# VH-VL binders against f1miw6: the designs that were tried, part 26

Target 1, 251 residues: f1miw6
Amino acid sequence: MPHFAKPLLRNIITRNLFNSIKKKQCLQYLQTLRTLQYDGFTTVYFGETDIPESLVTGEDFSDGYYMPTPTWCVVHAGGSQGWVPWKYRMFLRDELCIKQEDNLFFEFCDVVKKAYGKCAIVVKERRRQDATRPKEGKETEAQAHVPSVVNLTSVTCCPEVAKSYGHKLLTLPSPYNYLNPLDSAWSSLKWFIINNRKEFCLQSVDGVYSYQYILFSDLISKGIERINLSKWRTITTKVRRWENYYLGKLS
Short names: E, the ipSAE of ESMFold2; O, the ipSAE of OpenDDE; V2, 0.75 times the mean of E and O plus 0.25 times the DockQ between their complexes.

## First folded at step 9 (VH-VL; framework fv_traxivitug)

Design n2 (at its last look DockQ between E and O 0.72; V2 from the best seeds 0.00; counts 0 for: pae E 4.2 > 2)
Fold by OpenDDE, look of step 9:
Structure n2 (fold): chain C 251 residues (1-251), chain A 122 residues (1-122), chain B 107 residues (1-107)
Amino acid sequence: as target 1 above (251 residues)
Amino acid sequence: QVQLVESGGTLVQPGGSLRLSCAASGFTFSNYWMTWVRQAPGKGLEWVANIKQDGSETYYVDSVRGRFTISRDNAKNSLFLQMNSLRPEDTAVYFCARSFSDYGYLGAFDIWGQGTLVTVSS
Amino acid sequence: QSVLTQPPSVSVAPGKTARITCGGDNIGSKSVHWYQQKPGQAPILVVYDDSDRPSGIPERFSGSNSGNTATLTISRVEAGDEADYYCQVWDSSSDYVFGGGTKVTVL
């Protein structure tokens, strides 16, 4: 009977250690963020969301033919000041050839510098699928591995690029993604799409065939516009409350 | 029309097992988190379990952890709840619901089935 | 475990305003959703993310959330509004949590 307790204990310890590490990362993130805020950096959340075409069309694949629909990736940024005065970008995810527009992050950094000055740019930590189980080795001091590069689907976020504009790039630990107000904004956008897509439909009759077209660009634009400054303030205030909670709890 | 239809609810003895099914139609099933919510007779709503779009993440209320398993078949637009070691306290109408959120903190349930009754009684 | 507290019942006259409260520790930092459930029916989402309204839900339904209390407000109450109402949140420790429900009676 004692042999079964070892794996369970190991799993519990590993889970607890993992949780402890993640908590520490969260605390470090929050402390750094607060320090930067006190130093006059404007917090800007930069990120992307996937919008499957099926979400827009409302296509019913109930007939069992799962046809992979194209997925659009929307890239934008926002914070307590609302949407960044930068034009959001849309990319098709399946286009292998999405040349990582290396220039997009440069453009973004320049725009936010002009608009807000020095910024703390917050991006989500990409779950490295390959994070192999930390080998049992050396308690290497969880130095907050500031990832040298955070790759979004279509954009590479480089800390050095951010720094060259006077910004700081921060990575939000993956278990605490709910501390990113941008995700709330994306959810609102998706709700808007689902609830209003019919209003952006055009019908065309060509002989015997009737076609329905969705004004996709207009739909996305209106959805983004609907998330006004007041909504952003509400969302960021909620996030701030959570941040304060964790700062108090984890300190 | 967007619809969820639950099935599989029946009378079962304590300690027994039951598998519930939910058939989705009218929307792209694979785009959404899916959830089971239950309601005991004359009681309130209780979240039971949810599952990510690709099935890679599952979460359970503590009272059913280790006994219940949520799963999905996106090719068949179907959600499942395998219930083992059933208890009288598990007696409830079980609802299938679509969860709308990329993240749980905005998780509202915008589409519900009509529910299926599970009765656990000796 | 995050507990959401609702009054067990609210009575309101036709044409008047009903207010249903949902209390919770720091609930104002959370997104609150509201559901209407009539007897023998599935719940219907009536308010999401504190104050947003799904398509098809009348403007009479509104929500607010601040401090330790979220409120569902039903203005110009109709007989058809008689139902059980549930608030719901997500909590990082407790996952999805529902309130105990409030029975609204239209007098």
Scores: ipSAE 0.264, ipTM 0.737, lowest interface PAE 2.7, mean pLDDT 86
Fold by ESMFold2, look of step 9:
Formats: sequence, structure tokens, C-alpha cells
Structure n2 (fold): chain C 251 residues (1-251), chain A 122 residues (1-122), chain B 107 residues (1-107)
Amino acid sequence: as target 1 above (251 residues)
Amino acid sequence: QVQLVESGGTLVQPGGSLRLSCAASGFTFSNYWMTWVRQAPGKGLEWVANIKQDGSETYYVDSVRGRFTISRDNAKNSLFLQMNSLRPEDTAVYFCARSFSDYGYLGAFDIWGQGTLVTVSS
Amino acid sequence: QSVLTQPPSVSVAPGKTARITCGGDNIGSKSVHWYQQKPGQAPILVVYDDSDRPSGIPERFSGSNSGNTATLTISRVEAGDEADYYCQVWDSSSDYVFGGGTKVTVL
């Protein structure tokens, strides 16, 4: 007589419970965000992306060898008002992240207070490596629900610092990253890099472009500038439609 | 310059297995999500699977989940699709494609291979 | 499951404008990408993120996306534009989705 395998049933139950918790977190986030917007908070998305230098140089194949290049972390913020009037930061990934404890986030909070007044500062939730590994034969452990402060690689986003400026720090649940317009901005930046990097090369003799001479800072700066206010409004309008769709579907 | 070359497509019987390979050249393979898209003869495009830059996240269309496994070897600039329990409806040209984004949900497929034909027939 | 609906075919005279529609629930909130595929060839990306063009794609290819319809517009159609055209989105319930394709015939 056949019987159903415990691991398969446990997998189904675990996925259903995990999805339910994630939906609750998303709904809580959206309801909190709407309340803050109603109360006059300006929404600002604060985040980071990685730019490997090989994305900028556009490396052709190595003769039988793969040689990775260093990776830069770019930190910036924006919203329906465009990029925050705050110079983006770049940190080299393969060096120790110099964690200037709360000073960078402190400066950021001061700048957005002066620019916009009280803000709802949104950061993405950190995804944990171990979350995707099942435990063999153990009881399903999806009952724990823990909201957390999301730290960027190079910046600790402390809720108490945000509150001291009259801001509120919100965490965007990880499965709903498409509710973060910064992701679209970062994607546009990287698309710009790929399509324009040769135009930032210094030519060598005989008109041959050399990627060793790419003006990296100019390329990144130009890419960020091309994400102007019009682009930001398009991106945030799409996010707003997703939010409304989800509020109607989840509520 | 930039190219993707698929290989491994052949005739197999239903229930059989097959491994497809895709060799990438002319770009830094590890910077990109990679994708398999298939097209049955005379039909439209159907997404099959995606894999993140570091291989830590994989996604599959429902019809192949549990039967197909996407994988990559960044040291060899290679993408793979292990296909098990093949069915006649898996008959298609399988394209390897470069997906563009740190974020799979934003991806467009900007570079495509020429495809490799898989035929599942008894 | 999500479905993207495209007309099966569009006929257009050279020099005229072809409009290819892609219908989908809430598609105006999604990033829509468009591919051209000529017979026996791999697809190529002609429009991404609703309205942007990759390098090398003529400006006569343009896109728009609002409400439940995205549209690829090919102005001043040439014989070389004859191909199948597919729209594509990401859908949180169905992962990546392609439309059924539209055959553009240049008369």
C-alpha cells in the first residue's frame, strides 16, 4: 500500500506557511508606508548596488583563464523627487568595508531632513543564506516572524538615528524587491554602462579602443545623471501601481 | 565578439535524460543572470529557467520544475541544463540567453545563442 | 497563470506604421520587453523596459505601456522588418512570460 512521503508533504506545508508570512510582512509594510505618506512623510529609498569593474571594462575572453576584477559598491538614494541631493558614495568591495559607524547614515538623515523634511526611509531587507536550506526530518520552523533592520554592506541604518531627525525607517520585505524603485534605477545605470562604456575609452594608435583607459568615475556619474526626474517619476509610478494592486489583492 | 553557443541537443526517447551546454565568450560571464528559453517547432517562445550570477538562485517554469536543473560554471564560462524524465512536449529548440540585471524580475534577454534542437520521440 | 495576448498577425505596407499590441493584466506596472525573430534565427531584443532601445536598433522602433496594453510601434516599415515579434514580462505568479507572437508581414 503506497503512502505519501513526509518530506514532500513537509515541503508543501513549509512553502505555504512561508508564503503566508511573507504576504503579512508585505501588507504591514504597505499599510505603514501609506500611513506615513498620509501623515506627510516624504518617501526616500536608500540602497546600494555592486558594479564589478569587468562590467565597465567589458572584458573579452581571457586566453584560457578567467580573472575576476574588483567590485565597487555604490550607495545612493532617490524617490519621486529624483535622486536625493546627496553625492553618491563608492566603496571598494575587496578592501575591508570601513564601517564609519552611523556617521554616513547620520549625514544622510541630515541631508534628507533639510531637503524634504520628515522622511519615510525605505531600505531592503537582508536575505539570509541559510533560509534556502531545508533541515532534514525536523519540524517545520516557519512560525517565527522577525522584522529586522536592514544594514547595507557599508552603512548601518539605525532606526534611532532616523528617529532623532523625525524620520521613520522602513524595511522592504525581500521577496517583494520589485516594490523598490532603486532596483530599476540600478538596472538602468548598468544598462547605460554596457551600452556606453566604449565611448568613455581613450583611443590608442590606429583608432583601436583600449578598455584599460576607461574613465570609470565619468561613466558612473553620467549614468546616474541620465536617471533624471522624468525617469524617476516613471519608475515610482510603476511601483505605486504595483503597491495599489497588491493592497487590493492582499487586503 | 559576444556569443553564446549551445550544444547537446539530439533525439532522445520519452523518459530519457539529456544535458545541454552553453559556452559563453566575449563578456564577463559571472556578471549576468543566464537563461534557457525554448521554442517548439512552429510555436512561440517559452521561458524555461533562470540562474543568478553566482548560481545561488534558480527559477523554473512549472512544467519543468523537478525534472530540469539549470547550473553554471563561472570558471569555464558555461551554462548547463540537465533534463530528466523527458516528455514529447519538451521537443523544442533550446536557446541560451544572457539576462540583464542584478534583479531577475527586471531582466531582458539581450544576447541569444542560435539554439540546439531537442527531439523527444518514441 | 498570466497570459500575454498578441494578435497573430499584422500586415503593413512599406513606409507605413505597424502597431503590435501586447495585452495583459496590470501590464502597465510591468517592464515590457520586445523581441524580433526572423525565420530560422534567434530572437533579438529591440525594445526593453517599455520604451528604451538597445544600441544598434533604429529609432523607428518605439514602445509604450499603459493600463492593460503595451504597444510596439515600427514606423516607416522596411522589408527587413518582416518577422515575428514577441512581448515579454516578469510576472510574480508565473515567472517570465512571453506573448504568443505576432507575425508582421510587409506587403
Scores: ipSAE 0.386, ipTM 0.716, lowest interface PAE 4.2, mean pLDDT 80
ESMFold2 (binder alone), look of step 9: mean pLDDT 90; pTM 0.933

Design n3 (at its last look DockQ between E and O 0.01; V2 from the best seeds 0.00; counts 0 for: pae O 8.7 > 2, placed apart)
Fold by ESMFold2, look of step 9:
Formats: C-alpha cells, sequence, structure tokens
Structure n3 (fold): chain C 251 residues (1-251), chain A 122 residues (1-122), chain B 107 residues (1-107)
C-alpha cells in the first residue's frame, strides 16, 4: 500500500507546512499588536455573529412543520474598556435585501477615534479566498492569500479607512481565533438568548409572529447589556495570558 | 421537550464496524455543533468527535482519527458515528451531546443523551 | 497534550461545603465547564464558563478559575449531590479535554 501511503504522507507534509506558516503569522500578529499597544494604541475587536431567528423563537425544525426562518447578523466591537460606545447593528441575512453596508466601517472608525483615540482594530481572518478581482494563473495550496480588503459578511473593513483615522487594522490568523475575546462575548450572548427567550416573549409582546423582530431586538439588547465591563475585563485578561504564553514559548 | 436518543450499540468483534445514531428532538438541530463522548466501563469521560452545524468541519480525538467518521443529516435531525476497525479499547457507553455555542471552541455540552453501549470483544 | 487533574474522591458531611479542584497548565485562560454524573445516568452541566450556571442548577453550585486551578464549590451539600464530577475545557492542541473525575461522597 505504498501508493495509498504516499498521498497520506503528502497530506501530512502539507499540513505541517501550513501549520508552520500559520504559527509564523500568529507570532507576527502578536508582535505587531504588542508594538501598537506600546505605542499607545487602544485594542478594539470588531466582528460579527450569526443568530438564526429559530434560536430566538425556539421554533423546532425536528417535525418539519415550520418554514425556514432567516438568520440575523449582529455587528459590534469591544475590548478591555467594554463594548465600544457604538450602537450594535443587525442585518437580515436570509432576506434578499441584505447587502454590504457602505460607510459602516467609516462610522465605526470615527466613533472609536473619538472614544479612545488611535486604535488597533482587530478582525478575524476569513478562511475563504476573497479577491476584489479574479486572479490570473493558478495558486498553490501552500500559498498564503492576503486580500486587499478585509470583508465581513455585512461590513467591508478597509485598511486605508482605518489609517485615515490614525488606526491600524490587524487580521487575527484563523487557526488562532480563540485569541479573539469577542467570540467569548458572542458565546455569552447566545447562552443568554437560549435561557431567556421565553421570559422576553411574556414581557415584551403577546407572541404574534409578526412581532418577532421587536422581541429579537429587545432580547439582543438585554444580552449585550449583561456583558458588562467586568465580564469584558475577564475575557480580555484570559486572552492576554494566552498571548503572553505564546510570545514566551514561540519567541 | 429537548431530547437526544442514541441507538446502535451492540457487541462486535475486533476489526469489525458499527454505526451509531442519535435522534434529536425539541430544538433546532441545525443551529448546534454536535458531539460524541464516550465512557469506558468504570472510567471517565472522553471526547470522541464533533461536527459543525452544516457538517462542513469535523474533529476527532487522535485515538479514533482515520477509523471513525462523524456525520449528520439535518433534514432528519440525526447525528451518526461510523466506527471502523474497532478495538477492545473502544468498548464504552457512547453519548450524543449538544454543543452550547456555534463557534466550536469554548464549548460546553448542555444536552446529553442516555448513551448506547458498544462492546468490542471476541 | 493538555491534561486535567482532579482528586479521585472528596468526602463531605451534609450541610458542609465540597470543593473539587481541576488542575491544568494555563487553565486560568480557558473556559472551564463542570458536569455531574450519577451512576447509570448521562452527565448534566452544572457550571459553565468558569462560574455561570444553567437554568435549574441551584446557586449552591459555584465555580472559580485562576492560574492553574479551577474549582467547583458545592455549598450546603445534600445527599442528592453524591455523584461523579468532571471538569472540561477546550484546548487549542487537544480540542476537548475532560478531567479524570472526582467521586463526591456525602457522609
Amino acid sequence: as target 1 above (251 residues)
Amino acid sequence: QVQLVESGGTLVQPGGSLRLSCAASGFTFSNYWMTWVRQAPGKGLEWVANIKQDGSSTYYVDSVRGRFTISRDNAKNSLFLQMNSLRPEDTAVYFCARSFTDYGYFSAFDIWGQGTLVTVSS
Amino acid sequence: QSVLTQPPSVSVAPGKTARITCGGDNIGSKSVHWYQQKPGQAPILVVYDDSDRPSGIPERFSGSNSGNTATLTISRVEAGDEADYYCQVWDSSSDYVFGGGTKVTVL
């Protein structure tokens, strides 16, 4: 079984090279972040999460009686100072009316400049290739792809927009997404939704299906409020300890 | 009523194959990562595998990688574990569990099935 | 590969406090979850994310996590708390890791 072993060995070698490249990218990210922090940049994590409407309503697809419901995208930002003083955004994903919002990242950069001064704005790396123009020629699997513009589902994050406000835009390498404290905040929000959705239905609306957006907004707002400054400090402290561990072990 | 029910556990010979199923009800199955956890008789819990909401990513403990395959059918609210090349050390109660969040890390397992016993013995 | 170390057993009198430790390298940077399992039953989640409780878990169950040690604390222990308790984390090198379990005996 030399032939079968050769493809498996090739996959192991390619995986090890990919891991080495991502490890170097993580070290460069951490070194850049520490330099910016030393230079007085406030670290802010900007991102999004998807919340299916069925998570909020509690509707069960197990019996096949329910129509598919849309997914909402929530966009927000935070750090060791708590949530950025910027109203989170909600965008409907499963309706045809969803589109990339022009100027939202511009507005965000203005708000954080006014609140904190110059910021190191961190966004997660996408694992999909995202090119503004189709590439000619073929790319190899071992080749790293760095897009000219960082895209979230709902927001285009342009490095030049960040720079125009005195900010720096950083991309967190995807195998190290657990170094993003915003994901821990999103997890806390989703736990709050699961445990409190029925209480909000009884308090906010009479449960007519057409009012689910109002219930959704109220529940999300309360969930975000419960992720207070103390929780943000806990989350960011945990991330910083992991970052220091990597910097000590890998450098 | 939120529920997970495992089935398919039985006695099998070493080197044999077995397919476990887990039926989910009372919640939107496709919103959650799903997980298999096993417990050998008289021993502790061991994570086996998990699978993303849409099935696009799967992860395995080293001892089963290449032998076990986790899969899901969201239309039938069902989770599966295909177990090949079974060994005596795979003998355990296999639990189906729901992962708390949709990120695949930081996760707790908040809903568990009753488990199904797999015995690998000749 | 990460390992979570728990004492094999803890004995406690009714009405007293049980403390169950979970030791691990850099565990203070991880979210620690705790499960209760009674004989012949599936585990149930009693504490998640170091210190939060699912709905239906009494306030006498609490958790903490700092440095290399996480602790599950059960105050005013009742006979019904007799069970095995497991800690669990996600780890970047090992995916999901459970501790070896602690048998709590109520005297």
Scores: ipSAE 0.366, ipTM 0.706, lowest interface PAE 4.4, mean pLDDT 80
Fold by OpenDDE, look of step 9:
Structure n3 (fold): chain C 251 residues (1-251), chain A 122 residues (1-122), chain B 107 residues (1-107)
Amino acid sequence: as target 1 above (251 residues)
Amino acid sequence: QVQLVESGGTLVQPGGSLRLSCAASGFTFSNYWMTWVRQAPGKGLEWVANIKQDGSSTYYVDSVRGRFTISRDNAKNSLFLQMNSLRPEDTAVYFCARSFTDYGYFSAFDIWGQGTLVTVSS
Amino acid sequence: QSVLTQPPSVSVAPGKTARITCGGDNIGSKSVHWYQQKPGQAPILVVYDDSDRPSGIPERFSGSNSGNTATLTISRVEAGDEADYYCQVWDSSSDYVFGGGTKVTVL
């Protein structure tokens, strides 16, 4: 049964399928990825996800009062081997607190080198909001734009840093973000949070006031741990099928 | 229909040379790694050589290194194996196969030809 | 060099379940693929990435991989399942490695 990709995914894919440039970029990405895989590079997906506090607290803002709740950013990495044996990081998306930890990507590169050897590190292309209309300029040969730097919210991913550790940094084109298995992992994490947050709540009564505390770190940790190797394999297998599909279709 | 068809297998004397061909159809040939696998009579499968999509990289089993050359013509959807300095031990059915990989841990052959027999004998 | 060990033969009665093992050091950390080969025919991929099935392969074929052993399971065996079966892995050091093959005989 052709697994009908949810109409939403189909629509996103269809709209983006008309962009010849993006298709070419996808093909280049996939070809490069396959080459690296054959050359013995371990594919690792490095990325972040946003977790609004409202997701954790379960506050329903359906009544139109959008109270901006703080948003946490979780940074981690995984692939066919499961989560990278690297401690995930959490950052508050507050302009005041986002100390770009300049060393985090170095640390990550070192850890994956030790764990897996040479790695193909895949990161999502950041949608440059300001990408004004590509001026109709010259068909510049879609040179595989090795982005000079990929900036995550809290981490700067530098190809040169990756290279210094023997790794290759790859950027997944934005229209094809669904080819990142990390997104499925994040979805699973969020689902876990929603369904299990009550189990991580502590009640404290101080006189007249009753307080509910959420063990947020424990909640996130357990959510991450629940995505075991078997689940990762399932997710990556699905992605592989899509990759193969596009390799065939876009060639 | 996706298909691979090998040709060129024949009887050859030790020390001789032979070129095998594989014609691909039904898929975008240039998107895939291609592989030769051989099987000696009554024996198991043995990987022989692989070639990258653009032909820029080639890999060989140790026993054939320096003697065999894998090549491809993407315009003609063709894979080749030039075999030089053939030995009796090279006697086998040679299969052309389409290779696919994923995540550095997965690489299999999903499409196979019917094979062509190479016999090296005095 | 990765060595994959298979039993030389497995006999099974029709309708029963055949299990073919592929042994290797820490093979559970690798992706294992399985091929069926009938006499005079090309191999056919029947299981890939431990447990996935190509299109057209019956659900009777399943795979598992854990520890030092991968297993191809053929449920409700039919006469047409009589063939040689090969496990295969890939790694960066040894490239492609096949098992020695297992002859499955349907009694």
Scores: ipSAE 0.010, ipTM 0.508, lowest interface PAE 8.7, mean pLDDT 85
ESMFold2 (binder alone), look of step 9: mean pLDDT 91; pTM 0.935

Design n4 (at its last look DockQ between E and O 0.54; V2 from the best seeds 0.00; counts 0 for: pae O 3.9 > 2)
Fold by ESMFold2, look of step 9:
Structure n4 (fold): chain C 251 residues (1-251), chain A 122 residues (1-122), chain B 107 residues (1-107)
Amino acid sequence: as target 1 above (251 residues)
Amino acid sequence: QVQLVESGGTLVQPGGSLRLSCAASGFTFSNYWMTWVRQAPGKGLEWVANIKQDGSTTYYVDSVRGRFTISRDNAKNSLFLQMNSLRPEDTAVYFCARSFTDYGYESAFDIWGQGTLVTVSS
Amino acid sequence: QSVLTQPPSVSVAPGKTARITCGGDNIGDKSVHWYQQKPGQAPILVVYDDSDRPSGIPERFSGSNSGNTATLTISRVEAGDEADYYCQVWDYSSHYVFGGGTKVTVL
């Protein structure tokens, strides 16, 4: 039937158009990144990861617990030069932190300018489920002709702030996660947590996250230190080979 | 304490179907990608399929794509492998394994079950 | 797609060092993981991310990965180290790939 065939055909056409759009965006991203690298920009990957408390404690919360388990966001950055010499930040998930996020990105841009000069700052594209959350104040901060800012869950990344420091803010398209070396660094950190958490775990004495934060902060610091410059160079070299692979497929 | 227990392996005829189950205990199941790895008699290990923490993303080795379906039920701490159009080369011990990754790549498999034997023979 | 080449077997005297290689084109750009498997048993992870050990694996097990070769090193080999050893990576096709395995025999 024409009606059944038309909805099915529309789905196929819509899927193909979306895939084509994302493929074109990835090619544009890679071309822009390579041009910036040729022009002397240092590539820096800026991002966040979620660490649920259950990963740190090892407790089985899937067995019918009704207690909420806190989740922390860790924000850091790195590249072929290693971790940026900038103190990583941690935020409790589902809290208001927009004021802190705005100042944080200004500070970050200043730090990387002093450390590396002009940078290509790469941030992952926001997930589509993130777009369903309410956002506030975005229009009041945007000037005429300023595009929408790129938001992490915990940090606002404004292209005009990056530009004011001589940087360029780039967005990595979401289907191409293999091009983000921070993913490998975050995975290494979480594996370190899983395999070392007993050494940093203390019994709860008086009930709030400050005692666990002390354990958590020490564990995170040690895990980040373990990802040294040599490992960062391996990770970023791997990403460059993935970029070449996708350039071959996309072009 | 932490364990994975596979079940459902048996003798089936070529072209038949079989559903494998894996029961997880002792850890927060929903934090982990889950994986099926198989080993044919006298042969090495072969990755079969992987599934994201929330079940939204799956990957398969080419030889089983379209025939096998990996799924999970986080409320029951259970992983499944529906195997259709079975072939003699699918004969193997099937292990379930867990991996920690946000992205479904570059991960190791740190906890394994003891496996369940699937035999596809006339 | 990637092929991981391991020697079929390695023989080593007790107390000596066993070195098990895993060869692949630019394998140094990949995270390499190593598993020990004894007959009739499930594999166990002994090294991950090239050189890291999971909890409970003795320091006698170590790993390295550079260029075209990853290596699992077992120092002061014991009779209990006799097993098959597999290397594993992820490749471009979103597949996990295992090496063919190396049988370590303790003389």
Scores: ipSAE 0.498, ipTM 0.764, lowest interface PAE 2.6, mean pLDDT 80
Fold by OpenDDE, look of step 9:
Structure n4 (fold): chain C 251 residues (1-251), chain A 122 residues (1-122), chain B 107 residues (1-107)
Amino acid sequence: as target 1 above (251 residues)
Amino acid sequence: QVQLVESGGTLVQPGGSLRLSCAASGFTFSNYWMTWVRQAPGKGLEWVANIKQDGSTTYYVDSVRGRFTISRDNAKNSLFLQMNSLRPEDTAVYFCARSFTDYGYESAFDIWGQGTLVTVSS
Amino acid sequence: QSVLTQPPSVSVAPGKTARITCGGDNIGDKSVHWYQQKPGQAPILVVYDDSDRPSGIPERFSGSNSGNTATLTISRVEAGDEADYYCQVWDYSSHYVFGGGTKVTVL
């Protein structure tokens, strides 16, 4: 009777190991972040959010014609000092070969250097979809593989580029994405879009046809502006408290 | 108009099974996390389960774990709750609700259905 | 499991201010959402992310969250504000938690 117990145990062990590794990564991230903060680095969260056009238009595709609506990617950065004084970027994800603007991260690094000095730039870890099954092999010391490059959808974040400006690039482990205040900021932006999109609509009548236009750029700009310094402070304070909690729990 | 409509609530015996459905309209269903919340007669609200946009991630309240399964069909703008091994304690109005976050945590529920009554009684 | 504590009832005269509290350990570190529910109706989101209001919700509704207490404030209370109110949080363990609810009676 082949012991069906082996696969279950393996799965449990794998899950536990995975959890242990992720906890260790989180602790390392937090320790590094705190060290940098004590060393006078300003923490800046750099990231992107997807805004489906359907979210903006409020279009109901319930009639079964799932027309994939274009998705916009908004890239920006913020922290305890509010939004970085850098112009946010918008990219269309699907159809247009998002020419990775190779220079965007350089521009960003320069701006934050000028604004804040040396920065700890925090980015989310992209779940490598292709993370092949951990090969069973060597307990290689989970050296926090600082990925040589963190690819956002539209922007390549290179640790060496950050370093050349005196910055440090940190990757937030994926299970702990809630430690990124940008998510709260993006959520607020999306709420603003949903609740205020009608105010940014223009109607035009051309003969028999009525057209509705949305001032998309204005909508996004106003949504971003609504997330003021006070709100950022609140969000970052909450995140800091959770960071402290995990530092205490995982140490 | 943005709308959620629950269906499938009925009387069922203890140990029985029931499948609830929620039909979404007026918004792009696939863009949102979806949630089931229940309310026992004369009691407060209780979160039951939620599901990610692509269905790849699901969460459950402990009391229903292993018995209930949340699923969705984005092509049909439909949310489902398969309830097995029903107990009298599962008697409640079940609401489907839209969860508004991209990341699936700290979400508010901004759109609610009217609910469907599930009664588990011998 | 995070427990949210609400007073079972709050009575308020028309035109006055009602305050509904939601207590929880370190609730100030969480995003608190508030729902209004009238008898036989679905809940309605009235405040989200501690203090933000959905479109269509009157300015009379406001929220705050600090320390161990979140508060929903209803200013210039109207008869139509009589309802059950629920606070809600995410407990960072992939669970959503509701308070026990507060019945607001307009006298």
Scores: ipSAE 0.316, ipTM 0.745, lowest interface PAE 2.1, mean pLDDT 87
ESMFold2 (binder alone), look of step 9: mean pLDDT 92; pTM 0.945
ESMFold2, look of step 10: ipSAE 0.472; ipTM 0.745
ESMFold2 (binder alone), look of step 10: mean pLDDT 93; pTM 0.949
OpenDDE, look of step 10: ipSAE 0.038; ipTM 0.660

